# Designs tried in a protein design chat: VH-VL binders against Uncharacterized protein ycf53 (ycf53). Part 12

Target 1, 237 residues: Uncharacterized protein ycf53 (ycf53), of Cyanidium caldarium (Red alga) (o19887)
Amino acid sequence: MNRIRFISLILNLDSCDSNIQEYSRLAYVHDLNKLMDENFVSLLLIILKLAKNSKRLQPTYHNVYLFNLLKSYALSEIDGYVLGHFSRGFVNTLMHYKNAQYETLESLLSANNFFEANKFTQQILLELAGEQSKQRNWMYFTDVHSINHQSVSDLNHLWELYSQGNFGFSIQKRIWISVNKNWKKFWKKIGWINSNSKWLKYPGEFMWAVNAPPGHLPLFNQLRGVYVLEFIFDYYL
Short names: E, the ipSAE of ESMFold2; O, the ipSAE of OpenDDE; V2, 0.75 times the mean of E and O plus 0.25 times the DockQ between their complexes.

## First folded at step 4 (VH-VL)

Design s10 (from a4c with heavy chain P107E; framework fv_amivantamab_arm2)
Fold by ESMFold2-Fast, scan of step 4:
Structure s10 (fold): chain C 237 residues (1-237), chain A 121 residues (1-121), chain B 107 residues (1-107)
Amino acid sequence: as target 1 above (237 residues)
Amino acid sequence: QVQLVQSGAEVKKPGASVKVSCETSGYTFTSYGISWVRQAPGHGLEWMGWISAYNGDTNYAQKLQGRVTMTTDTSTSTAYMELRSLRSDDTAVYYCARDEWFGELSEFDYWGQGTLVTVSS
Amino acid sequence: DIQMTQSPSSVSASVGDRVTITCRASQGISSWLAWFQHKPGKAPKLLIYAASSLQSGVPSRFSGSGSGTDFTLTISSLQPEDFATYYCQQANSYPLTFGQGTRLEIK
């Protein structure tokens, strides 16, 4: 790809044309880096400033990818702008989230630290389910009713946006429905069990990277029952 | 307080079977798995397999596949390990250990006291 | 299966000594390694998990380090109660496998 084509794609930051899926490939990242110089990065920063000020309602996968790409160049002007306007996180800022835990989660996701992001997501859900769930470190099936549906949606959006749509409860729900709600087929398709229907060894056999199977993350402890995840799929998404 | 209490020592002849029990207390039995580990006299530790106390799913060491069966009884919070077609080299102290799948990384945090199984002719 | 090899097989030391035990995996296991202490007539005791995390109630003189294939257990100032056999165990994949053990003996 050339600079003109890349600029054209960036100007359509909120279009749903699957551009982000192509950008995630190593060959694309390699080619994009060859096109980037100080002047081009400055242009992209101006576009980001305009997008923020245009009162756009929700970030897209393209927006998140661009933001992380700009941050990766570690230029003083970009770092200053990010610190001044997005200190709480890109998605947290644009969506007006007011939960400090979501700021921590977004920081982990933006760093591609999926292992810690997964662990922290479990902790957030347990705390939202109530003090009893938090103390025993897992949810009884009745505890899920205490979780606000907006909180589940917010967590899902963070996982989706930082995984190019590959992770999150919504993709897990879509896969679950595609196998007629058959739990073993679901677990096999998202890579939690092997071809012999045996559970993978946590955490070493799981993939803590964006190119893991669709729906692989975030994890749930299904050995303690399927009800919580089923409830999230049926009522919260 | 968490405790795992195993059944007493057994003496068996080659070809027989043995069933060791591991009775648990002080925690929610169905929230954890149980791993079985053995040690032959003068040898190191050897993992035999794992069972989920929630749904009974198992994963056995390949060399024991076909000879070992692990089960649970949730009404008594007890795990069982049965080893069949005993050989003299099955003489070992057999341990059960609490195994936490998914939530924590500190597996085998509590162990039973061990059960000596002697296989001799 | 992942083979775990410990070195040395035995070591003689005196109270107050710094003791180092090494464990090598036949393939990469990230940080998914635990260390156990085993005393005669007792069940094994978890000392360290995830290569470097000290189990609650274990004295701070025990420490673990390493990642990938090479791991180390260190006892900074050996105490009389530390004479035991030590085992590493990979928790990366099934089947779980232990090292052959290192016997720590009084000199």
Scores: ipSAE 0.604, ipTM 0.826, lowest interface PAE 1.7, mean pLDDT 82

Design s14 (from a4c with light chain A91D; framework fv_amivantamab_arm2)
Fold by ESMFold2-Fast, scan of step 4:
Formats: sequence, C-alpha cells, structure tokens
Structure s14 (fold): chain C 237 residues (1-237), chain A 121 residues (1-121), chain B 107 residues (1-107)
Amino acid sequence: as target 1 above (237 residues)
Amino acid sequence: QVQLVQSGAEVKKPGASVKVSCETSGYTFTSYGISWVRQAPGHGLEWMGWISAYNGDTNYAQKLQGRVTMTTDTSTSTAYMELRSLRSDDTAVYYCARDEWFGELSPFDYWGQGTLVTVSS
Amino acid sequence: DIQMTQSPSSVSASVGDRVTITCRASQGISSWLAWFQHKPGKAPKLLIYAASSLQSGVPSRFSGSGSGTDFTLTISSLQPEDFATYYCQQDNSYPLTFGQGTRLEIK
C-alpha cells in the first residue's frame, strides 16, 4: 500500500470504508512494517498531533495499533514531545473519558496484557454495579441495573480498539445474535467451551492474546447464570 | 460461615455402587461448583471430577468416565457423587470441595470432612 | 495429563527451621498452581493459590514462588502445627492433578 493511502486509512480521512473493511490484521501489519523508517515514523507522529489539534482524529483500531507501535520505536526528542500530547492514553485523550481507571485499563490493553485487562475490567464493572457487588466480588443479576450505559459503552470501545476489532461486548453480542441467541453455540464460537462442549479451565486454558477467537474476551462467569451478559447485550449495547 | 458436610462411612462389596452426599451451607449453592477428590490409603490426592451447581454441567477424570456420576439437588443445597462397579482400589476417603471456575483464583477453598468408602470382598 | 512431581517425598525438621518443598510440572502451567496442607483425620486446607497468593487466614510464614514448571513452597519458621503432608496442584487445565505429596515430620 502507498504511503498516502496508508496515512488516509490511519487517520480515517475521506471515509474510504471499503479499504478499511478489506484490510486484514496481517495485511495491515505487513504493509506497516514495509513503510516504516525513522522519517516516516516522525511524519506520522506529527500528523497524529495535528489531526488531534484540529479535532479531526477519531480512534480506529488502525490508528490505535499504529500509535502503539510508534511508542516502541527508538526516536529522537521530537517524538517524546509529540507523545506527551497523548499522556492519558491515545483513546482516553481523543474520547475525553472521565473515569481515571480507564487510563489504567488502556495501559494494560496497549501492552497486550489481556489477562490483567480482563481482571481490571471485571473490577471496574463490580465497582460500577455498587458496594454490594464489590464486597462479594461478583455481580448478582439485579446489580447490573446500577451500571451506567455510557460506562459499558466506553469499556467496550477500549476492548474493541485494542484488539483490532476482535474483542468487546459488542463483538460478543453480534456473535450471540448470529447464532439466534443460543448460549451453547455462542460459547463454542467465542471459545469458552471446547469441541466436546466442556468449559475451559479458567484461566489457564483461555487465550490471553489478540489472535484468540472473535469475542473471546472480556470474560463473564456464565456458571452464575447468563442474565448479566444477556442484559448487557439487550440494553447496554 | 461456609460448611460442607458429607455422609457417613460406607462398606461395599466389589461390583456394588456407592453414593456420597455433600450438604452445603453458608453461601449461595448455585454460584459455585463442587469438585470431588479422593485419597486411597497410603496414596496421594486424586481429582475425580467437577459439577456446576447452576446448570449441572460436569467434567469427569477420564479414568473414571463411565463409572462416575455427579449430581446436585438445589432444594437441599446438596451435591452427590455416585461411583459404580466398585473395585478394591476404589477404597479411599472421598472429599467434596467448593470450586469456582471463574473470577476467584483460589481452588478448593472449603472442603467436606471426608467419607471413607471401603470396598472389601 | 499434566504430571506433578514433588521433592522431597519426606523431610524431617525441627520447630523454628526453614523448610522448602519443590514441585515440578511436566508442562508449562504459568502461575496456576496451588499448595494444600493435609493432616491425618482432617480435610486438606488451601494455603497458596496462583503460585504465590496467600489464602485468607493462612499464617504469613507460608509463602509460594515460581512460574512455568518449577515451584516452591517455603515455611520460614516451622511451628508444631505445621507437621503435615503438603500437596501441590496444577490449576491450569483439566484434568486437575496433584503432586504425590511431601511428608513433613518431626526430627
């Protein structure tokens, strides 16, 4: 892919949606590696800063992935200055999230630390559900009604963006609907049960990596019933 | 206070079956699973299988597949383990233990007192 | 199945001693290992989970370490009530498996 088209895709300029939809994770990574040198990295950081300042930049999994990779390059003083504009986290900065815990979650997700990100997501949900849920360390089905709709949306957005569209409640909902709300088929498609319809052993048999099955993360304990996840699917997404 | 109380000792002949009960209290029964673990005299601990108290899903050790059945009775907050076609090497103390499959990482945080099953000719 | 091997099979110690027990998994189990204490006539008791997390109510003289395939349980200053058999258990995958046990005996 040409650098100009690549920049347009990353910045989501001109809404060329067909190109975005056709770009597989592997193809995107391959093209990125092909085009990356010190000068192009510096140019991309400046473009991201300018787009942010003009309020033209919205987070996409493409530009989130790129920003994460840019942070790994050994660059000069210029990139430290530019990266300072995103000190709260790329997505938190662009979306103006108000919950300070989302900065910690974004840090974990950006490091591909999905195990800790999952645990922290559960902690955030329990705290949002109220003191009783937090004290017993799990959400009773009635407690989900206490969670603000926007909070679920924000958590979902972070999971989607840092998984190249592979994880999140919205991805799980889409798969659930695609199997006509059949829970067993849903769990099998997202990899929570094995080929013999037996539950995976938590946490060791689950995949804590971006290449896990679509919708694999974040987890919910279905052995305490399906109501909480069903409510999230029906009313919060 | 969480408690798991098991049925009393059993003496069985080879070829018979035994059903051990595990009555629970002090927590919401359907929120956890129950694992069964046995220990033959002079031997170590051996996991037999697990059952969900919510939906009755089970996972049995392959060695016991076809001989073991685990069930629950939500109305009495009780789990059961039935072992059939008993052999002398099934002589063991049988334990139930509370198990949570997701969230809390602490396995077998509460145990029953154990049930001695003796298989003798 | 993942095989768990403990060493030593038995150890003799005196009150106040530092005791270490090791456990090796035949395959990588990350940190998903628990330690149990078992006394004659009583049910086993969970001491350590996730390799190094101390169970609520367990004395701080007990500690766990390790990851992957090699794990250690340490009792920093042995007390009279600590003489028991100790078992490691892999909590990584089904079927769950225990080590053969280490008997801790009075010298």
Scores: ipSAE 0.602, ipTM 0.826, lowest interface PAE 1.6, mean pLDDT 84

Design s20 (from a4c with heavy chain L105S S106Y P107Y; framework fv_amivantamab_arm2)
Fold by ESMFold2-Fast, scan of step 4:
Structure s20 (fold): chain C 237 residues (1-237), chain A 121 residues (1-121), chain B 107 residues (1-107)
Amino acid sequence: as target 1 above (237 residues)
Amino acid sequence: QVQLVQSGAEVKKPGASVKVSCETSGYTFTSYGISWVRQAPGHGLEWMGWISAYNGDTNYAQKLQGRVTMTTDTSTSTAYMELRSLRSDDTAVYYCARDEWFGESYYFDYWGQGTLVTVSS
Amino acid sequence: DIQMTQSPSSVSASVGDRVTITCRASQGISSWLAWFQHKPGKAPKLLIYAASSLQSGVPSRFSGSGSGTDFTLTISSLQPEDFATYYCQQANSYPLTFGQGTRLEIK
């Protein structure tokens, strides 16, 4: 794809939801990296500035990927803009999140530190479920009712946006439904069990990278039951 | 206080089977897996297999596949390991150990006291 | 299967010595390695997990280091209760495997 067509697609995606099937995650990353040069970077920064000024904009994973690539160029104009407007994180700023834990999570996700991001996501969920869940380091099935559904949506959005659409509870739900809610088929599809239907050894056999199977992360209660994840799928997403 | 308490020593003839129990307390049984590890006299530690206390899923060492069966009883918070077609080289101290799925201490953090199984004519 | 090889097979030391035990994996295991202390008639005891994390209740004279394939357990200022056999164990993939053990003996 040429630069003009690519830029047009990016501008259209700023106004679109995650269900658009026209352009795949892998194609976006490949084409963007292939077309990056000094003039193109400057133009993309202008597009990002325009997106920031829109009160109707909800960030897409395309916006997040672009933001991270622009930051990686370490240009003074980009550094100044980031420090001035996005010191608390790109998604946290655009969504007006007021939770310092979400800033920490976004920092881990933006660094592709998925192992620590997974642990931190579990900690946030346990704290939201209540003090007893946090102290025991796992959730009773009744504790899930204490979690605000907006918090689950916010956590999901951060995972989806920083994984190029590959991770998150919403991705896991779509896969679960696609296998008629069959738990073993679901676990196999997202890579939690192997071809012999045996659980992977945590943490070494799991893939802590964005190219893992769709829905592979975040991990959730594989040894402690499926009720909490089922509740999240049915009621929060 | 977390405890794993195993059944007592067994003496068996070659070809017999043995079933060792591991009764747990002080934690939620279904939140962890149980691994079984043995040590023959004069030898090192050998992993035998793992069972999930939540759903009963198992993973056995290939050397023992077909001879070993691991089960759990949630009502008594007890794990079991049955080894069949016993040979003299199965003489060992058998341990159960708690295996955690997540967290920073997801290694064998608590062990049973061990069960000596002697296989002799 | 991942093979774990410990070196040395035995070491003789005196109280107060610094002792180093090494463990090598036949393939990369990241940091997913534990160290255990085993005394006759007792169950093994977890000392170090995730290659370098000290288990709660274990004296600070024990430390672990390494990543990938080469790992080290160090005991600074050896104490009388430290004479035991030490095992490394990879927790990267099934089947779980242990090293052959290193016997720490009184000099």
Scores: ipSAE 0.436, ipTM 0.740, lowest interface PAE 2.8, mean pLDDT 82

Design s21 (framework fv_amivantamab_arm2; at its last look DockQ between E and O 0.05; V2 from the best seeds 0.00; counts 0 for: pae O 6.1 > 2, placed apart)
Fold by OpenDDE, look of step 5:
Structure s21 (fold): chain C 237 residues (1-237), chain A 120 residues (1-120), chain B 107 residues (1-107)
Amino acid sequence: as target 1 above (237 residues)
Amino acid sequence: QVQLVQSGAEVKKPGASVKVSCETSGYTFTSYGISWVRQAPGHGLEWMGWISAYNGDTNYAQKLQGRVTMTTDTSTSTAYMELRSLRSDDTAVYYCARDEWFGEYYFDYWGQGTLVTVSS
Amino acid sequence: DIQMTQSPSSVSASVGDRVTITCRASQGISSWLAWFQHKPGKAPKLLIYAASSLQSGVPSRFSGSGSGTDFTLTISSLQPEDFATYYCQQANSYPLTFGQGTRLEIK
């Protein structure tokens, strides 16, 4: 993949890559990173500005990655632009999320702090599920149905975008379906249990980076969380 | 009301197998799971494994892997636990307990227990 | 595996006493904890689930508290029928595990 191709994606000149599998997307993003230099960063910033002004900037895996990459350069022009136009977060701004908690979640995800993002996601879900769930620190499936569809969608979207399609409810569901909805196989596939069928110990044995197995995050209670996941898979996605 | 009724006491030789049944009533069988718990004389409660009557998924205690098999019969709302290659230390009272698949109630109802004695 | 450790292993008390039993998990189990009462010749009886929820039909003198790793079962005023062995049980992860039990006997 070259710089021209990447620019084409940003400008939505070629949408054929929208169907690329998430596994290949990770490698793709790494290749993009190798193309970056100071001059190209400046060009990409200009392109993003133009895209935003023309209302064509979309929250895609590549754009989220690009945005974070641009921020990592810590240039005054980039910082000023981010502060002026994306102070709430890149995705929050583009998607017009109403829940302020999603700004915090996005901040954690953008910092690749998946551990804290996971914890915060659990907190968000409990709160969205209602006061009883929040008090118990425990969601019953009967509580989960109280969560609005948009909230689940937004959470999934944030996880997918900032993991380049590696994490989120949607990818978990896909993997779950691929193993004929067998939970034991699912847990092995996503790396929640080891080869000896033992549950990983939280938090030390879990992987908190994008190189974790697909569907590894977000975490739910390893035993009882399956009920929440099943409900999410069946009714929200 | 919810009831779990287990099969009667068993006396087995070492190396033999035993199959204990747990007939359930008073609730939707397929909406729950069944856990099996045993208690050896002078010891505490030990979880053996779990089976979902919803989808047939199972989880067994590692120490019993290869020797235990749990099954369900939805037509009779009955759960079964088979333990093979019996040893003297398998002598215990075995319980079945309702374990909700949806996570609200677990071990809320129990069978009366089945004594399994393993002796030469 | 998650180890559940109860304290004390045994306790002698009199009718009317306040009794407290503790349970500690080797790792965080959130509120995935239950308390059971077990009498000889009888099946165990669920008292508390989700750490603090009282099972239907259980007297209000029983209460549970705690979250994470430390949990407590309290009997506010001991009754004659309460003398038994009590177990905590974690439902956070497989394998499910019980505490070693606390024998509550009459003083």
Scores: ipSAE 0.020, ipTM 0.547, lowest interface PAE 6.1, mean pLDDT 86
Fold by ESMFold2-Fast, scan of step 4:
Structure s21 (fold): chain C 237 residues (1-237), chain A 120 residues (1-120), chain B 107 residues (1-107)
Amino acid sequence: as target 1 above (237 residues)
Amino acid sequence: QVQLVQSGAEVKKPGASVKVSCETSGYTFTSYGISWVRQAPGHGLEWMGWISAYNGDTNYAQKLQGRVTMTTDTSTSTAYMELRSLRSDDTAVYYCARDEWFGEYYFDYWGQGTLVTVSS
Amino acid sequence: DIQMTQSPSSVSASVGDRVTITCRASQGISSWLAWFQHKPGKAPKLLIYAASSLQSGVPSRFSGSGSGTDFTLTISSLQPEDFATYYCQQANSYPLTFGQGTRLEIK
């Protein structure tokens, strides 16, 4: 019987003290489908509703993983609960995001539709950068200054939470720092160039799955300059 | 209105080199790449390689690696393709085409083509 | 390398006909296929990208369909200016590869 341990994890989800504890919890959550039956699902829904109302649960990627696992089960029996309480998306609801585009992005990410999520993320960034960036379909370095810091943070949070910590600008920044800000080593680490240091062909040679290399997504066009991504790393994150 | 204008026809002997130019206008040159594609008489289209106009990164077709060099000149918004050690089977119409590393399609605009004839 | 095979090699048709050209990839390329029109003495022209997306300025009588390995280009009502050679191209992976071409000629 592992349900008591699982309930303990749900109630204390934001108190992880180390990455090792987080990895251990993620591994445990991965096996939760083996514990699913209608009584356990009912209990989980009560706990999630309580956590939502108490405002003590800020989403983490194992919360999101659990919610998606529950939602996939719920589609056959309990769709009404999800629609009634999380119609705007799990993270959007808990974080009180007031942007319909973030709801669409979360829907794509929750469906593991990373290809469309990447395209939509680029569209959001262009719109946030202003009309000129949207018209030419890319950003000058100066255009990025018009993007609100909170918007980039919100986008990053959605990517990180729906990828089990594998994707997002924050993850890309950590890898970039780990290679001493060497751009070619960075691109190699996140899988944007191959073993011969040649750029992958977009979109077919990229991995549109959560098991891609850490930092692989979202994409950012480096062949129009590295400075926009550098600005995102240094200013917004 | 995007335009790619290529240099004129060339006649070369085997063993010589040829350098074809592709002058662009109507867009920001450094925001796109240029691919080179050729067509030998009676044959289909063959991709030769790609160059970034921003940083000069290249990717060449394996069979041409070592014989082809692609370059750009941002001051004139011009791309170049040089093919060395010419053989009779290099006789073809050579095209430049605009492409984008981060895009769902390639070759939205093409140059008019440059006929290169290699004969003894 | 991904091999692209077109069929037929040539097709004879009359103005007003519906014409169908097929293209098969030797491995899965998702939807990353483009169709080009090529006329003698002219540069190739992009018609369709991402298997089914019509390029701006291309007449709506042109349409593309398919995914994975099997793709089709359709011209719903052939016009005189449509007599040309048509090429498919996979945009999935390097090196980029084209089909051998389908020559569309007047009956």
Scores: ipSAE 0.646, ipTM 0.845, lowest interface PAE 1.4, mean pLDDT 82
Fold by ESMFold2, look of step 5:
Structure s21 (fold): chain C 237 residues (1-237), chain A 120 residues (1-120), chain B 107 residues (1-107)
Amino acid sequence: as target 1 above (237 residues)
Amino acid sequence: QVQLVQSGAEVKKPGASVKVSCETSGYTFTSYGISWVRQAPGHGLEWMGWISAYNGDTNYAQKLQGRVTMTTDTSTSTAYMELRSLRSDDTAVYYCARDEWFGEYYFDYWGQGTLVTVSS
Amino acid sequence: DIQMTQSPSSVSASVGDRVTITCRASQGISSWLAWFQHKPGKAPKLLIYAASSLQSGVPSRFSGSGSGTDFTLTISSLQPEDFATYYCQQANSYPLTFGQGTRLEIK
């Protein structure tokens, strides 16, 4: 990868539909540190500031991944820019999410802390479902009707973007439809039950990494019924 | 106010079966699982398996596969554990416990225990 | 199956003492360990989950620590009601397994 290509991908100006894993391989070959001299970093930060202010920049699988890579190189200029312009998180800043809890969720997702991100997602859903669900610490099946549609969409976007499309309610819905809405086949395909159709033991037998089966996260307790998740799939997505 | 109340003590002969009941109250029965744990005299605790009160799914400890059956009755909010082909080493106090499958909690509420004695 | 080994098998202690009980898993279980208190004639009672999180209603004199394979339960100032048998239990994978127990006795 060259500098112009890096800029075009992070700014979402490149229409290449390549697999993000392929871009990771390309970045390894080029060694991102060889791209990152002081002149290029300064140019990139100026361009990012201008794109953010113009509202041209939209989060994508590619630029979320590349922004996280940029942060991971721990250059002091990049860290200062992140603190000054993206303190709420890259996606939160660009999308102007209203729920302050999404800043925490994005922080967990960007750090690949999927275990805590999953728990925090359940907390957000409980709060969105209303005071009774929050106080009870679980959602009764009719409480899902109180959840704002945009809030579910925002949660889903964060999970999709920070998992390279591997996680989120939308990929779960697609898999559910692909098995003709058969719940047992769905649970097996996303890795919630094993080959003997036995539920995995929470938390240790679940996978807390992006290499988990597609749709594995976020978890949703099926022992309290399928209605809540089914309603999310049918109504909110 | 969650409560699990088990059936009374039983004395059985080797080869017989026993069915222990666990009647629950103070919570939504179908929203949790029920695990069964036993303790033989002079021994520690042994997990036997669990059942989902929502859909009847089970997971049994391998050493008990084929001898144990767990069921629920939603109309009475009651879980059952049946152990067949009893042996003298099945003499134990049998406990039911509420199980939070996706939660951070394990066995938060327990029944009082049911002594099952297997002897000739 | 993951084997859980507790040490010591029994402890003799006085009211006010600090007591430490250890638990070792035969393979890594991250932080997925619980501690239970079991008194004669009563059901077991959950004290600690996720290795170090105190269950609601449990006195703050109880604490847990550890991760991986080595875990401890500590009672900072023993009270008369704390004389019981204590069990660790791994919650990482099925089948769920308990330690053999540590009996805490009054001197």
Scores: ipSAE 0.457, ipTM 0.743, lowest interface PAE 3.1, mean pLDDT 85
ESMFold2 (binder alone), look of step 5: mean pLDDT 91; pTM 0.921

Design s22 (framework fv_amivantamab_arm2)
Fold by ESMFold2-Fast, scan of step 4:
Structure s22 (fold): chain C 237 residues (1-237), chain A 118 residues (1-118), chain B 107 residues (1-107)
Amino acid sequence: as target 1 above (237 residues)
Amino acid sequence: QVQLVQSGAEVKKPGASVKVSCETSGYTFTSYGISWVRQAPGHGLEWMGWISAYNGDTNYAQKLQGRVTMTTDTSTSTAYMELRSLRSDDTAVYYCARDEWFGEFDYWGQGTLVTVSS
Amino acid sequence: DIQMTQSPSSVSASVGDRVTITCRASQGISSWLAWFQHKPGKAPKLLIYAASSLQSGVPSRFSGSGSGTDFTLTISSLQPEDFATYYCQQANSYPLTFGQGTRLEIK
């Protein structure tokens, strides 16, 4: 096992461009937990401090995975400091997000609480779309004009980073394009409809886990029409 | 840009309590801890304790346990240190310091002189 | 508690001299040691963290080394503004502890 390689991954010094590389790196990192001890955890904490202050670290899902692993091995004397320095969340801190709701969302995603994370994402989108969307508890396509592009991008990044690249609006857009913008093929591919083209029943038939089909989460209600998600794909992502 | 500004000097009688404030600016208050360090005349630096501005977790030096309380007010980005049952040997300059990573004090307040005399 | 012992307790030196201050921990602290400069009437100033990492804005004549229980602070070419008291501090475990200080005096 190579501790230098582990450090390179946490600092985003190595980028992964293929599915094979991503899988291999994650498997390698899992094995590195056998090398975790008090002194190595302490070393990783100082390295994370340097990364946080550099403005050069663009977080990857390897970084998110390694941070969560590090937190699980932190000693009680250190744990309070670790929480204090990343109180806003790992991704929120590195990306310098200035929105308290994103902190709550990151907390839910880091706990693999995808059900509550999905509900909270819908709530954030409704609030960003304005009072009319919030009052009726769903969004018309005209309401998305009120949401700025950066907000949707920020939400998307949190979903991507906490799902190993499996979830997010960007992943959904990529799949939509891959089926030549055919909505039924899209819904089938992301697991929102079954083989008979019938909608899954919310919430029980959906998969609230990272191993769900690519693009499965976050959910967006298409029964009101496809234009809201299409608008998000074309103008916000 | 980063500043820690402490409250002014205090003169107290033995048995009284003192509460020193540390108002911070130029950074996200809840992302850092605050340590309190004191220096008695003619002596070295002594760590008193630490508080997380994120969740209010504290760790106090054993010799001060039961007499010291550290708190934060996120709405004003201010940390507080209250020391009770003051003795003459509590006479010291008290400092707050931003604690970025487990005891690394990168920015300090100007210090508050607390004099305990009869 | 981890005891931090500095040597010497005081040292007299001239501008341009190379000065070395030693710090010993009563038990292993890995590299979790910081060095501070303290001048009368001012707050302490962080010079070095993690035993050897120079704090931003600190002159390069300051350097730190060591691991485990034995650590050194070196000033390669002493300047007039460097006359002060220097403290080591361990950050390995609670309670955080300082050395007794080394007073650097003009010869």
Scores: ipSAE 0.000, ipTM 0.412, lowest interface PAE 18.2, mean pLDDT 78

